# VH-VL binders against Eukaryotic translation initiation factor 3 subunit M (eif3m), part 6

Target 1, 160 residues: Eukaryotic translation initiation factor 3 subunit M (eif3m), of Schizosaccharomyces pombe (q09722r188to347)
Amino acid sequence: DDEQSFAFLLEAVKMDNSTADEAVRELVQRAVNSPKYFFFDDIVTLPPVQQLEQSTLQLLGILSGGMTDDYVSWVAENHAHCQHQKFDEDAIARKMKLLTIASLATQAPNNTLSYGDVAKSLKIDENEVELWIIDVIRAGLVEGRMSQLTKTLSIHRSSY

## First folded at step 1 (VH-VL)

Design n08 (framework fv_necitumumab)
Fold by ESMFold2-Fast, scan of step 1:
Structure n08 (fold): chain C 160 residues (1-160), chain A 119 residues (1-119), chain B 107 residues (1-107)
Amino acid sequence: as target 1 above (160 residues)
Amino acid sequence: QVQLQESGPGLVKPSQTLSLTCTVSGGSISSGGYSWSWIRQPPGKGLEWIGYIYYSGSTDYNPSLKSRVTMSVDTSKNQFSLKVNSVTAADTAVYYCAKEWELLPFDYWGQGTLVTVSS
Amino acid sequence: EIVMTQSPATLSLSPGERATLSCRASQSVDSYLAWYQQKPGQAPRLLIYDASNRATGIPARFSGSGSGTDFTLTISSLEPEDFAVYYCQQRSNYPLTFGGGTKAEIK
């Protein structure tokens, strides 16, 4: 299955610093395009991955600690690179919004994040915020509770 | 699909601690941002939410019960538990465990376990 | 806490009739309102969430409506298995609160 196949590929790259370039690129492409994979620290630090071209390394850096705006700036200069590497720009944009919410949640004062702050950071309407929060919780990136009365997310745990 | 099953003593003496465990199957207690709740129903009466716990151990309790209630989670056994201290006859109820997710309210419930407080 | 009030306490109807159950919140819960059905000796079953969305497997005869403070559960034509107690629940704020229930009984 895709999850088992991906796990085998990741272990192969981890075990051998001389792993073939094609296999390393496949690992990165699958991770970047996957709607289920969010933890890029275990990929970006691998020596074979660090030998990839600068554009790919910049993208992985954004996925491992950046915000949605960092991706918007990067993709504007790298459309051709995405086509060559078969990176799904829309899938990455969605993933960056989820990671941005997780990052905001981790840094939130009093473990409370307002819908307004989320909407501003994601450049979306406030009425869309709850759907994005549901997706972040579904992805396991944040544990928290929404309050319609105060229009806030109370955070119990976040990963980024 | 997840399934929930309550277990624990059905009889508790006044002033003692009521202790129940909920076993989760068909899914991981630590996945998907799920919260796990206890809800009780005294015979012939309505539903009262007791509290929730996340796999991280984060809890919130109903203020009416907060001084007497503790929840805990054991991710290795895929279980979460409820303790109610200093019980009285008013704590006699069917106790349900239930799963909550931000997308859906209580969409999965255990079958319930009756706990009677008597000498 | 948000207080949920259901009316009537008891609804006496015949099979085939339309049932209308009311739920009122002491303050706005927007659309964060769920309905549950409970049969004797059983756990509650989710019917409706977010005021108007039917849960998986729930027959089309069940529908929910309302927003803010006033909500309605409608059963368009009662089946014998629909005679049960119905509870509304708000999930807008903690503590989570339920209504007192409406018992639908055979006339």
Scores: ipSAE 0.006, ipTM 0.567, lowest interface PAE 10.1, mean pLDDT 87

Design n09 (framework fv_necitumumab)
Fold by ESMFold2-Fast, scan of step 1:
Structure n09 (fold): chain C 160 residues (1-160), chain A 120 residues (1-120), chain B 107 residues (1-107)
Amino acid sequence: as target 1 above (160 residues)
Amino acid sequence: QVQLQESGPGLVKPSQTLSLTCTVSGYSISSGDYYWSWIRQPPGKGLEWIGYIYYRGSTDYNPSLKSRVTMSVDTSKNQFSLKVNSVTAADTAVYYCARTYGDYEYFDYWGQGTLVTVSS
Amino acid sequence: EIVMTQSPATLSLSPGERATLSCRASQSISSYLAWYQQKPGQAPRLLIYDASNRATGIPARFSGSGSGTDFTLTISSLEPEDFAVYYCQQYYSTPLTFGGGTKAEIK
């Protein structure tokens, strides 16, 4: 099999501005679909990536600094583009929710984030918040402690 | 809590098809975040990766088994399945299902394993 | 396929001792290596991923190091529950492959 690890492909594209179009598209597809890749600023700035379609560049911009609502608006107008590029709309939606929580954690007053604030920002039921917090901690984007009693996340570290 | 649980017959006759199902609980396989793998371990031997499947149906199989292996997914039941055709004694093993992190293909949650013996 | 070789096949040690387990890849795999612990009758358990990142819930006595072709799992002070078989696994390319395992047993 010719498939290579994502990080190897990323380094190859970083080092060679003449990387073939198919390899650049594979890099972007794997990055947006990957449940583990969250740092899109490095990808969006690569010269071969900047030559891709405007729709793809808009998505990468949302992934590098936007919120879930930005993605919801974008995907409503770009279903056909997602199909053509083999972008997994559900995987990207999940990634945006994790990135939104990480952003909220970075901005949280007194390093404390309420379940209610998370629920509002993600537009989900408060009962779902703990599962999303578990996932964002597992992803390494946030370190903290949940309290079911106070319905809060005490943040020790956040990366965004 | 994410849990994976294997099920299927523990005894299969030579030349027949080995069929196993993995039931996932505490996490939706249709969320699109992971691949879902089968890994086996013959008695007294090490681990062998069989293949993985994505919830939309794409698969990648170990070349050593590719001609005999088929995986499928049932999102309504939150399950994925393995079929190994034309089994021999060499297919006797404990079979594990496991959750696989996207393009970083290590296994963070495993089922308890199910022993399948190929014997007449 | 990338062949993973673990050494030694068996480590005979006493509780409290330091364990050092080696894993070698037949070609460079950068840092795309995971370590698993398997106790008799149980499924493998993820210990380390990306060569050196400890998985959630794994005690601090477990550490991983290395890159390229040579990797090490270190257990700083063996507890009774650490006597098990340890496997390394590369995810640089498919097919995904495991080492043959190192069994840590009580001396």
Scores: ipSAE 0.000, ipTM 0.461, lowest interface PAE 21.8, mean pLDDT 86

Design n10 (framework fv_necitumumab)
Fold by ESMFold2-Fast, scan of step 1:
Structure n10 (fold): chain C 160 residues (1-160), chain A 123 residues (1-123), chain B 107 residues (1-107)
Amino acid sequence: as target 1 above (160 residues)
Amino acid sequence: QVQLQESGPGLVKPSQTLSLTCTVSGGSISSGDYYWSWIRQPPGKGLEWIGYIHYSGSTDYNPSLKSRVTMSVDTSKNQFSLKVNSVTAADTAVYYCARAPRYSSSFYGMDVWGQGTLVTVSS
Amino acid sequence: EIVMTQSPATLSLSPGERATLSCRASQSVSNYLAWYQQKPGQAPRLLIYDASTRATGIPARFSGSGSGTDFTLTISSLEPEDFAVYYCQQRSNWPYTFGGGTKAEIK
């Protein structure tokens, strides 16, 4: 099963600092492209991963704590690198928007996040915000309640 | 189809080492997709998780057992084992081995269990 | 360690009635919660994982709900074979801890 296969690969890289370059690159590629994998802190610190190219390490850093704007800036200079490494630029862009919402939710004053703040951070129209909030909740990154009346998300839990 | 079977002495004297083995049949222990666990249950009481082992040798143990526990895996025999050092009457329990899918890829519980083996600690 | 508290300790009901069993975590375990059924003299059997997903072969009358700290196992209509002890287990944080169990018995 793809999820079980990924977990096996992650464990293998964690257990063996001399893991072959091909296996390390496969781990990073699968994590980066996966619509379900969001916790990059446990990958970026692995010694075999830290030996990869600076471009890949920059991307992993952005996935570990950056915002969607950081990715937009990075990808503009790294299209060739993405093609060579088989990184899915659109999949990463979507993932960055979800991670940005999760980050905003974690930092939100009074556990309340406005649609306007989400729209501004994601560079999208406010009328698209509710669909992105639904996606971030379905991804398990945020638990909360939306209000069309106040155009806010009331946050009960947020995580990466 | 996958089955687990515990084996061990049944009676262990206080201060000795308890040694149990779990034999896996109908499937391979050499799979990265599963962790192999030990759970115990004192007579008339609830379940206590002891620890797990991955076929690579990676282990984690319940700290309440105060480092008295070690687990090992023998992929050639399709077995994994538990040792509990310096046993006392408090270690009297039914011991179960169980299979658990890996947490980073699944939120599954322990999906296959052995029938359990009663270990009595008595002089 | 995360402490799991199950209530009630004993639930006395008749066949055909609805059973509701509670499991509470001392801190959030998200949805990383499993439910097990144990009959006298037998090993535990996995019923529910991921808080609400039925394990293979488990009848539809069993359902799980909840997230965070509060979880419920519901048996919509008790069958005679459902009178057993039920345990919850959190799988969010090491060590993986079990609740004290709820015994469902015939009144």
Scores: ipSAE 0.000, ipTM 0.453, lowest interface PAE 19.4, mean pLDDT 84

Design n11 (framework fv_necitumumab)
Fold by ESMFold2-Fast, scan of step 1:
Structure n11 (fold): chain C 160 residues (1-160), chain A 121 residues (1-121), chain B 107 residues (1-107)
Amino acid sequence: as target 1 above (160 residues)
Amino acid sequence: QVQLQESGPGLVKPSQTLSLTCTVSGGSISSGSYYWSWIRQPPGKGLEWIGYIYTSGSTDYNPSLKSRVTMSVDTSKNQFSLKVNSVTAADTAVYYCARDFYGSGSYIDYWGQGTLVTVSS
Amino acid sequence: EIVMTQSPATLSLSPGERATLSCRASQSVYSYLAWYQQKPGQAPRLLIYDASNRATGIPARFSGSGSGTDFTLTISSLEPEDFAVYYCQQYNNWPRTFGGGTKAEIK
């Protein structure tokens, strides 16, 4: 299975600090491009990963705790790097929107996040917010309940 | 007094697409804190949630059915529809359309009467 | 997905007796739980929402309790029309999941 293959690669890099550069880059590329991998703190701390170039480390830092705007700024200066590393800019942009919602959920006062706050943070129209909230819940990053009446997300758990 | 009414063929051949429509009266499909759902019940068995659609076209499907299911909404006709592709005898069930009240947490406050769909092999 | 387990599968009781039906979630659903009643040949009917709120038109003999993972539907004194199948449903997580049902039948 693809997920099993990724898990074996991750374990191999974790077990061997001398893992070949090619395998480390494959791990990072697969994690960054995967629509289902969100736990970049587990990757960025690995010694072989920390030996990669600064541009890649900056991206992993953004994926580990940044917001959508951080990625927008980074990618504007790193299109060539993304092409060279085979990073999927659109896949990363989607992932950053989901991670941004998860981050906002973790910080939300009274465990309540408004559609307006999500729209502002993601730079999208409020009528698109519900689709993104459905995706973040489906991804398992946030557990909660949406209310279209009050235009809010009540947060029960955040995994970020 | 919202009412939901299912319509569609009572018999579908194996490998074909099952297509059902729910007509809503007494309330608007395009407003409020509501998701519009399909639930099915094979003869003598329990309830299985198929999926829901919001008036914006946003959908969530049961993962066990996601590869074969599509829902759509037609606000101008106050209707929403279900398509199940590549049906087999296991898809024989009473199909209910329903209104999920999402403003208070997404419980079903109104059910259609149900329509029996038989898949004959 | 959250698995909802109802027990017992069948309750055999006489009219006038108290019925207690259990519903367990595999993880916390807080109070986001509903109970439905289904009579033979009919669509399900909402009885209880948010674990303990009785739906409009539902008789006072029906009550719900519980939170987190353990929930109970109580019928204080069974009437003939109460012999039916009862389903619990969680709506805290996607997908929305139903219990397997408890059939209340005449002893």
Scores: ipSAE 0.000, ipTM 0.469, lowest interface PAE 16.5, mean pLDDT 85

Design n12 (framework fv_necitumumab)
Fold by ESMFold2-Fast, scan of step 1:
Structure n12 (fold): chain C 160 residues (1-160), chain A 122 residues (1-122), chain B 107 residues (1-107)
Amino acid sequence: as target 1 above (160 residues)
Amino acid sequence: QVQLQESGPGLVKPSQTLSLTCTVSGGSISSGDYYWSWIRQPPGKGLEWIGYIYYSGTTDYNPSLKSRVTMSVDTSKNQFSLKVNSVTAADTAVYYCARFKYEGSTYYFDYWGQGTLVTVSS
Amino acid sequence: EIVMTQSPATLSLSPGERATLSCRASQSVSSYLAWYQQKPGQAPRLLIYDASNRATGIPARFSGSGSGTDFTLTISSLEPEDFAVYYCQQFNSYPLTFGGGTKAEIK
């Protein structure tokens, strides 16, 4: 029941501004490393979380509204920090690609996102785009319909 | 409301370039909801999609024709054009221009020109 | 490329009869399938889009059904003006492809 225990931990930190540093660090580590948690706005604004190191706060800011390139720049300077905090760099990189697609989808004119725009933003080949779109849909971040014909994703819903 | 009209030579010699223009009236070519397409039909045969163009100049072509086809758009004249290089008798067909709608999850050709017969003959 | 196969090639019926036209895709096209009617000397006319949605101005006797790889166009009671060639077309995959057509002709 990892999701249940995480939910309890998140509520405990939300309810108590004096939550022990160890519990706050556990919350952040689990959220950052989890392939299931994408909504960092609630975490980054918590008063106990705001008392953590600037490097951790920078990462949470990127996870709550940044793009893949922001993470690439940050991790290049913070490998040691990731090791010390037990942050999974590859898990975070994958999560940032999914969040970048969700962000592009939310901002897409006419609720249409092109494969070319996704490929450019993720720095990947256009042939890889459909697999990433499938993953972002499976993660529940975007609902939509793909068309290889127009090389587009038609967006029905985009969360955050 | 919207009307498409093909124009260009009806006879082209083998190895030359086939050039056609489609004039759009009753609507703007500079619309984000539409691509503009060419489709051809050899006499007595079925339909073959050639390609489409967006008003920004972005194109996609049928791979079977990609090496010989170029499309262009002129938003100031509300026109888009087709060039097919190195033509042979196999390129003899009625050529249609058509509007391709791509709104959300809805896709279709809604308006077609009347078609223009192009014969490739020496 | 997705190959669209229409059957039969020719359908011979009398006015008032029900017509059923088949279109099969070599790979799934979901519901990205349209039907067009073409009369001699004329451009194709959109009948059905997104497999089952009737285009504006198209009579209620025309209906479409199916999803994935198997699609049907039904004309519930043929009118004289319905004798024409019908084409299916997929919009799911590049390049866009049309079926070979089904000719509805008077018996």
Scores: ipSAE 0.000, ipTM 0.492, lowest interface PAE 15.2, mean pLDDT 86

Design n13 (framework fv_necitumumab)
Fold by ESMFold2-Fast, scan of step 1:
Structure n13 (fold): chain C 160 residues (1-160), chain A 121 residues (1-121), chain B 107 residues (1-107)
Amino acid sequence: as target 1 above (160 residues)
Amino acid sequence: QVQLQESGPGLVKPSQTLSLTCTVSGGSVSSGDYYWSWIRQPPGKGLEWIGYIYDSGSTDYNPSLKSRVTMSVDTSKNQFSLKVNSVTAADTAVYYCVRGTIFGVYYFDYWGQGTLVTVSS
Amino acid sequence: EIVMTQSPATLSLSPGERATLSCRASQSVSSYLAWYQQKPGQAPRLLIYDASNRATGIPARFSGSGSGTDFTLTISSLEPEDFAVYYCQQHSNWPLTFGGGTKAEIK
């Protein structure tokens, strides 16, 4: 299945620095486009991956610790590269919003994240925040309790 | 309507592993909309939360049981399971599988009927 | 862990009377408190969540109130089927914890 196939490909690239360029590009494309893969630190550091174009390495860096604004800036200059590499710009944009929430949750003072802070970071209306929080929880990146009264997410666990 | 049904041996010997399975119908364990938990109740006593498993595979356990508990999910069978290692008489209880909401409010809206597990030699 | 204390342990009343059940938390749980009803040989049933919100299908005679550390479940007029054990549960902090229960019995 897709997840088992991806895991096998990732392990093959990890074990062999001589992995063919085509297989390395497939690994990156699948990771970047996958709605379920978020651990780009595992990919960026691989020697065969470090041999890819600067544009791809910049994207992987953004996925490894950047925010949604970093992606918006990058994609504006790299539409042609996305088409050539078969990167799904909308899938990546969605993934970046989830990763941004996970990052904010990991760093949140007193394990509390306000809807206002999420809205500001994602450049969305505050009334959309709960749907994005539900999605980040469904993705397994954050577990917590939402309060409409206080407009906050109380974080129990953050995985990023 | 969502239904949960516990299954597993009703008698376990001390020091062995207690194993239970919950079968879900009318809903999916892989939907990501809920976290799935186990709660137990010793005869004549109150309720104790054991732990949960989430669609992502994430688990968390009551600290009093964490060293002995493992939960797993089998999405192909629409089931989730509980294992408690090194059981003693104190683990004798009715075990319930339950559904908790993911929306940041962790109360339990659907419960299985419960299954009694007795730990004795 | 947050300790939940329920009182009284046993409440003896007649059908038609008002029942008032108390639940106290060792630390503030804000409004994150649920109530369950359990009849002999049955699984608990959710009655109230977030201190005062009635769960789907629960009769209007059941109401919850309180915030912080002190909470009350009220049954305005007891029906025969309401004689059961009632548990409160805080859903504010991990691990989730329950009260010791209040048994409502006839007479």
Scores: ipSAE 0.006, ipTM 0.543, lowest interface PAE 10.1, mean pLDDT 86

Design s01 (framework fv_sutimlimab)
Fold by ESMFold2-Fast, scan of step 1:
Structure s01 (fold): chain C 160 residues (1-160), chain A 118 residues (1-118), chain B 109 residues (1-109)
Amino acid sequence: as target 1 above (160 residues)
Amino acid sequence: EVQLVESGGGLVKPGGSLRLSCAASGFTFSSYAMSWVRQAPGKGLEWVATISGSGGSTYYLDSVKGRFTISRDNSKNTLYLQMNSLRAEDTALYYCAKDLYYGSFDYWGQGTLVTVSS
Amino acid sequence: QIVLTQSPATLSLSPGERATMSCTASQSVSSSYLHWYQQKPGKAPKLWIYGASSRATGVPSRFSGSGSGTDYTLTISSLQPEDFATYYCQQYGSSPPYTFGQGTKLEIK
């Protein structure tokens, strides 16, 4: 996927509320499947996007402010929809885990998030938490420092 | 709760015109694509036209292209079908349908009868 | 243009019996956009099964849809009096137009 071509498609949809459904669906598919795109507020409010099926709008809402559990519940009832729209269920699940960590970081008491809390929210083993924290920092969604000794993330900034 | 009520059908001569209306209530009209589906007497269903929720995209059955125009007024929750150059083969009961998933029509009106005869 | 062919054209059965009807597409269609409608005489159609296998709200569990590619089936495991109607399959391609099958009429023997 070419990031420049995605930017051009997004601008085309933003400037023309009469954009054909196929182009709108391509925009949503590329955004949803991209491992680098996290700014769903930019697209969910676009008038052509608002005309898509309820299932797609529900997914975009989850990507705009939901948690991993919201996606797990949604995908259980929407496998056929994902197949038809060419949504990559695994890519979305990964993206939701990153967004969930960013949300937890934003709400963390004393700017400290425990590995245990992350593991519980993502429904993963605690020994996998560090890899997810590294990915969320690399994605630019959270700035902070990990302590393997105390099993905590000290948060400096969160972009949820 | 959801209601679709069609009107505007009638008897017309070949080459004439009619405008059908569909008044929608019970859902957020502008959020859904809307379609017209017709059924000739004693025959099966035939899709005629679809319009996106914003009204920006329209799609037509090949045999009606250039003759029929689908439109909507989201401020009035009303769908329209302007039918020009009518032919005997256009004789049918015309249904208004809410389009949930690209042809998955979850609610239908009762239909309005269009008869084209000399 | 994708053509949908339904068979049989007419099924004459009694309450309690099993009904099976088919919908065949002239070329492969996405099961996500293959839908079934029930229509009774003088009434508007009702969405019955969407995405080949998902029952619409209020549709009894005795109804099941299945299939993929070019072959789709609607089955009613034990017919009730209210089930006698005409059933239509319908598809949406990657681009319009949409098409309906010609219908299978389920009538009382």
Scores: ipSAE 0.000, ipTM 0.466, lowest interface PAE 18.6, mean pLDDT 85

Design s02 (framework fv_sutimlimab)
Fold by ESMFold2-Fast, scan of step 1:
Structure s02 (fold): chain C 160 residues (1-160), chain A 119 residues (1-119), chain B 109 residues (1-109)
Amino acid sequence: as target 1 above (160 residues)
Amino acid sequence: EVQLVESGGGLVKPGGSLRLSCAASGFTFSNYAMSWVRQAPGKGLEWVATISSGGSYTYYLDSVKGRFTISRDNSKNTLYLQMNSLRAEDTALYYCARRGYYDSYFDYWGQGTLVTVSS
Amino acid sequence: QIVLTQSPATLSLSPGERATMSCTASQSVSSNYLHWYQQKPGKAPKLWIYGASSRATGVPSRFSGSGSGTDYTLTISSLQPEDFATYYCQQYDSSPLYTFGQGTKLEIK
């Protein structure tokens, strides 16, 4: 089981600060590539992970608190690094859009997020926003209700 | 004071086997991934195999996969390369090399042990 | 697979001259994973430059490395007798994990 093997690897790295370079890199690769793993604070603070090269640490920092624009800037200068580390640029880009929506939701005034604010932050057309909101809800990152009349997401709960 | 000393090389016929050893000293062996890199007489360097610091992960050159096995004994500070089904093209000086922690380079090398495969 | 091509194969120069040798990758590589080794006849290789431009411990300041993407260069500003050796570039890739160039032999004219 892929999910169980990932959980085992994460626990092994958490318990052993001397975990081998290859195992640490596999953990990071699987986390950044996974369409289901979103809580990078669990990984970025691990001592073996903090010993990785700056390019990878920058990516993990972006995944743990950055926005889509931060990733776009990083990946433009790190295509070769992504190839060497087997990072899936498209999977990460999608994940960054979901995390950006979750971040916006946690900071939203009156627990209300406009489609226009989402579109601006994701660099997408406003008519694509509802599909991304559906994906964020399916991922369990945000619970809320969409209103096409007001073009807003009313947030009941947000996780980041 | 980092030292890597290889042994176990020799002359073997095609199809034969050899086991190489590398005795490490002067550093905490269990903290470093270790590698074997070979060099045919008068030719360039060719990476053969790498083993992670704890021994859980191994990586091989395609042409040696299934024939060579890299292993380590951290309690003895020793790296091994078991070579089976040897071919003439495996003839080379075999170096033990330390991979830097979270690095992609080889920072210390032994003096090498010569393996000659001929009929 | 990334292939590293070094040129020239042989440089014949005199002490005091400037040496320049190149390493070209078939695909873009991160400069963080491009390294140079010095090997003298009958001796093991020594790490010489790592991450394209950082000198390893004990490497004289006359050595410099530069480059990014597919093109990398090792330069010796003023050759000393002890610099005559073969120099290999090396990159890190996922399969195979490590590949070396064929080497540039720096020899006395």
Scores: ipSAE 0.005, ipTM 0.491, lowest interface PAE 15.7, mean pLDDT 86

Design s03 (framework fv_sutimlimab)
Fold by ESMFold2-Fast, scan of step 1:
Structure s03 (fold): chain C 160 residues (1-160), chain A 120 residues (1-120), chain B 109 residues (1-109)
Amino acid sequence: as target 1 above (160 residues)
Amino acid sequence: EVQLVESGGGLVKPGGSLRLSCAASGFTFSDYYMSWVRQAPGKGLEWVATISSSGSTIYYLDSVKGRFTISRDNSKNTLYLQMNSLRAEDTALYYCARDWGYSYGPFDYWGQGTLVTVSS
Amino acid sequence: QIVLTQSPATLSLSPGERATMSCTASQSVRSSYLHWYQQKPGKAPKLWIYGASSRATGVPSRFSGSGSGTDYTLTISSLQPEDFATYYCQQYGSSPLFTFGQGTKLEIK
């Protein structure tokens, strides 16, 4: 299946620093487009990946530690690059919102994240926040409890 | 070019009201969170209120809650601050600031400010 | 409530000297949420450094920001006359949502 074939491709690139450019580009394309792949630090440090063009390396850097605003700035200057590399701009934007929530959760004072903080960071209306929190929990990036009364997320675990 | 122009400041007695306006130009106003930040004469900066791009999410400094109302009209590219029950401690230059949502709270553009003086 | 304390309150230095000023938060803040503004007398503040270390457009390379957690620093490697100003740090936090330090006044002399 797709997950199995992706895992095999990742292991092949990890084990062979001389992996062909085509296979490396396919690995990156599948990772950035995947709604299930969130941990880009195990890809960005691979020597064959580090030989790719700066635009792709910038995107991988954003995915491995940036925020959604970093992606918005990057994509505005890189639409042609995304089309050429077959990167799904909307899929990446969604992934960046989830990663931004996970990052905020990791840094949250007193393990508490307000709906207002999420709304501001994602540049969305507060009434959309609960749907994004549900998605980030469903993705396994954050464990916590939402309170509609206090409009907060109490974080029990974050993995980003 | 991005411009923010405040108006509506003036002299008012304690308990009085004023409405401040901020006319925005040079950018898509409806895409940005907007804020009011004040500065009392000779003092530092103090955040007052923030409103989301759509107007649905609003935050206030505790000391102005229930007295001040921030609002916006995206069709007119204008931000407002309705100030009621004014106190001497509200005396300040009031700045309209664009909240660069892209970096979590830097105010990347500021207006010139409009002076509000609350005195008998 | 997160409080930002800037030190020193006033710096009196000559052109060509190095200036260093600090901003200390009462609780840990994310560096991406820590910003610096320059304000000259009679003028509105200007965003100077955002995200602790990134220079805003037009800011000379002699300015640098650094820090993480509770301790942040703004450094000017060689002072110029136009650097006379008050510098404010600012953070994004839970209560109040935005907090400013009280400012460091840089006097060139």
Scores: ipSAE 0.000, ipTM 0.491, lowest interface PAE 16.5, mean pLDDT 85

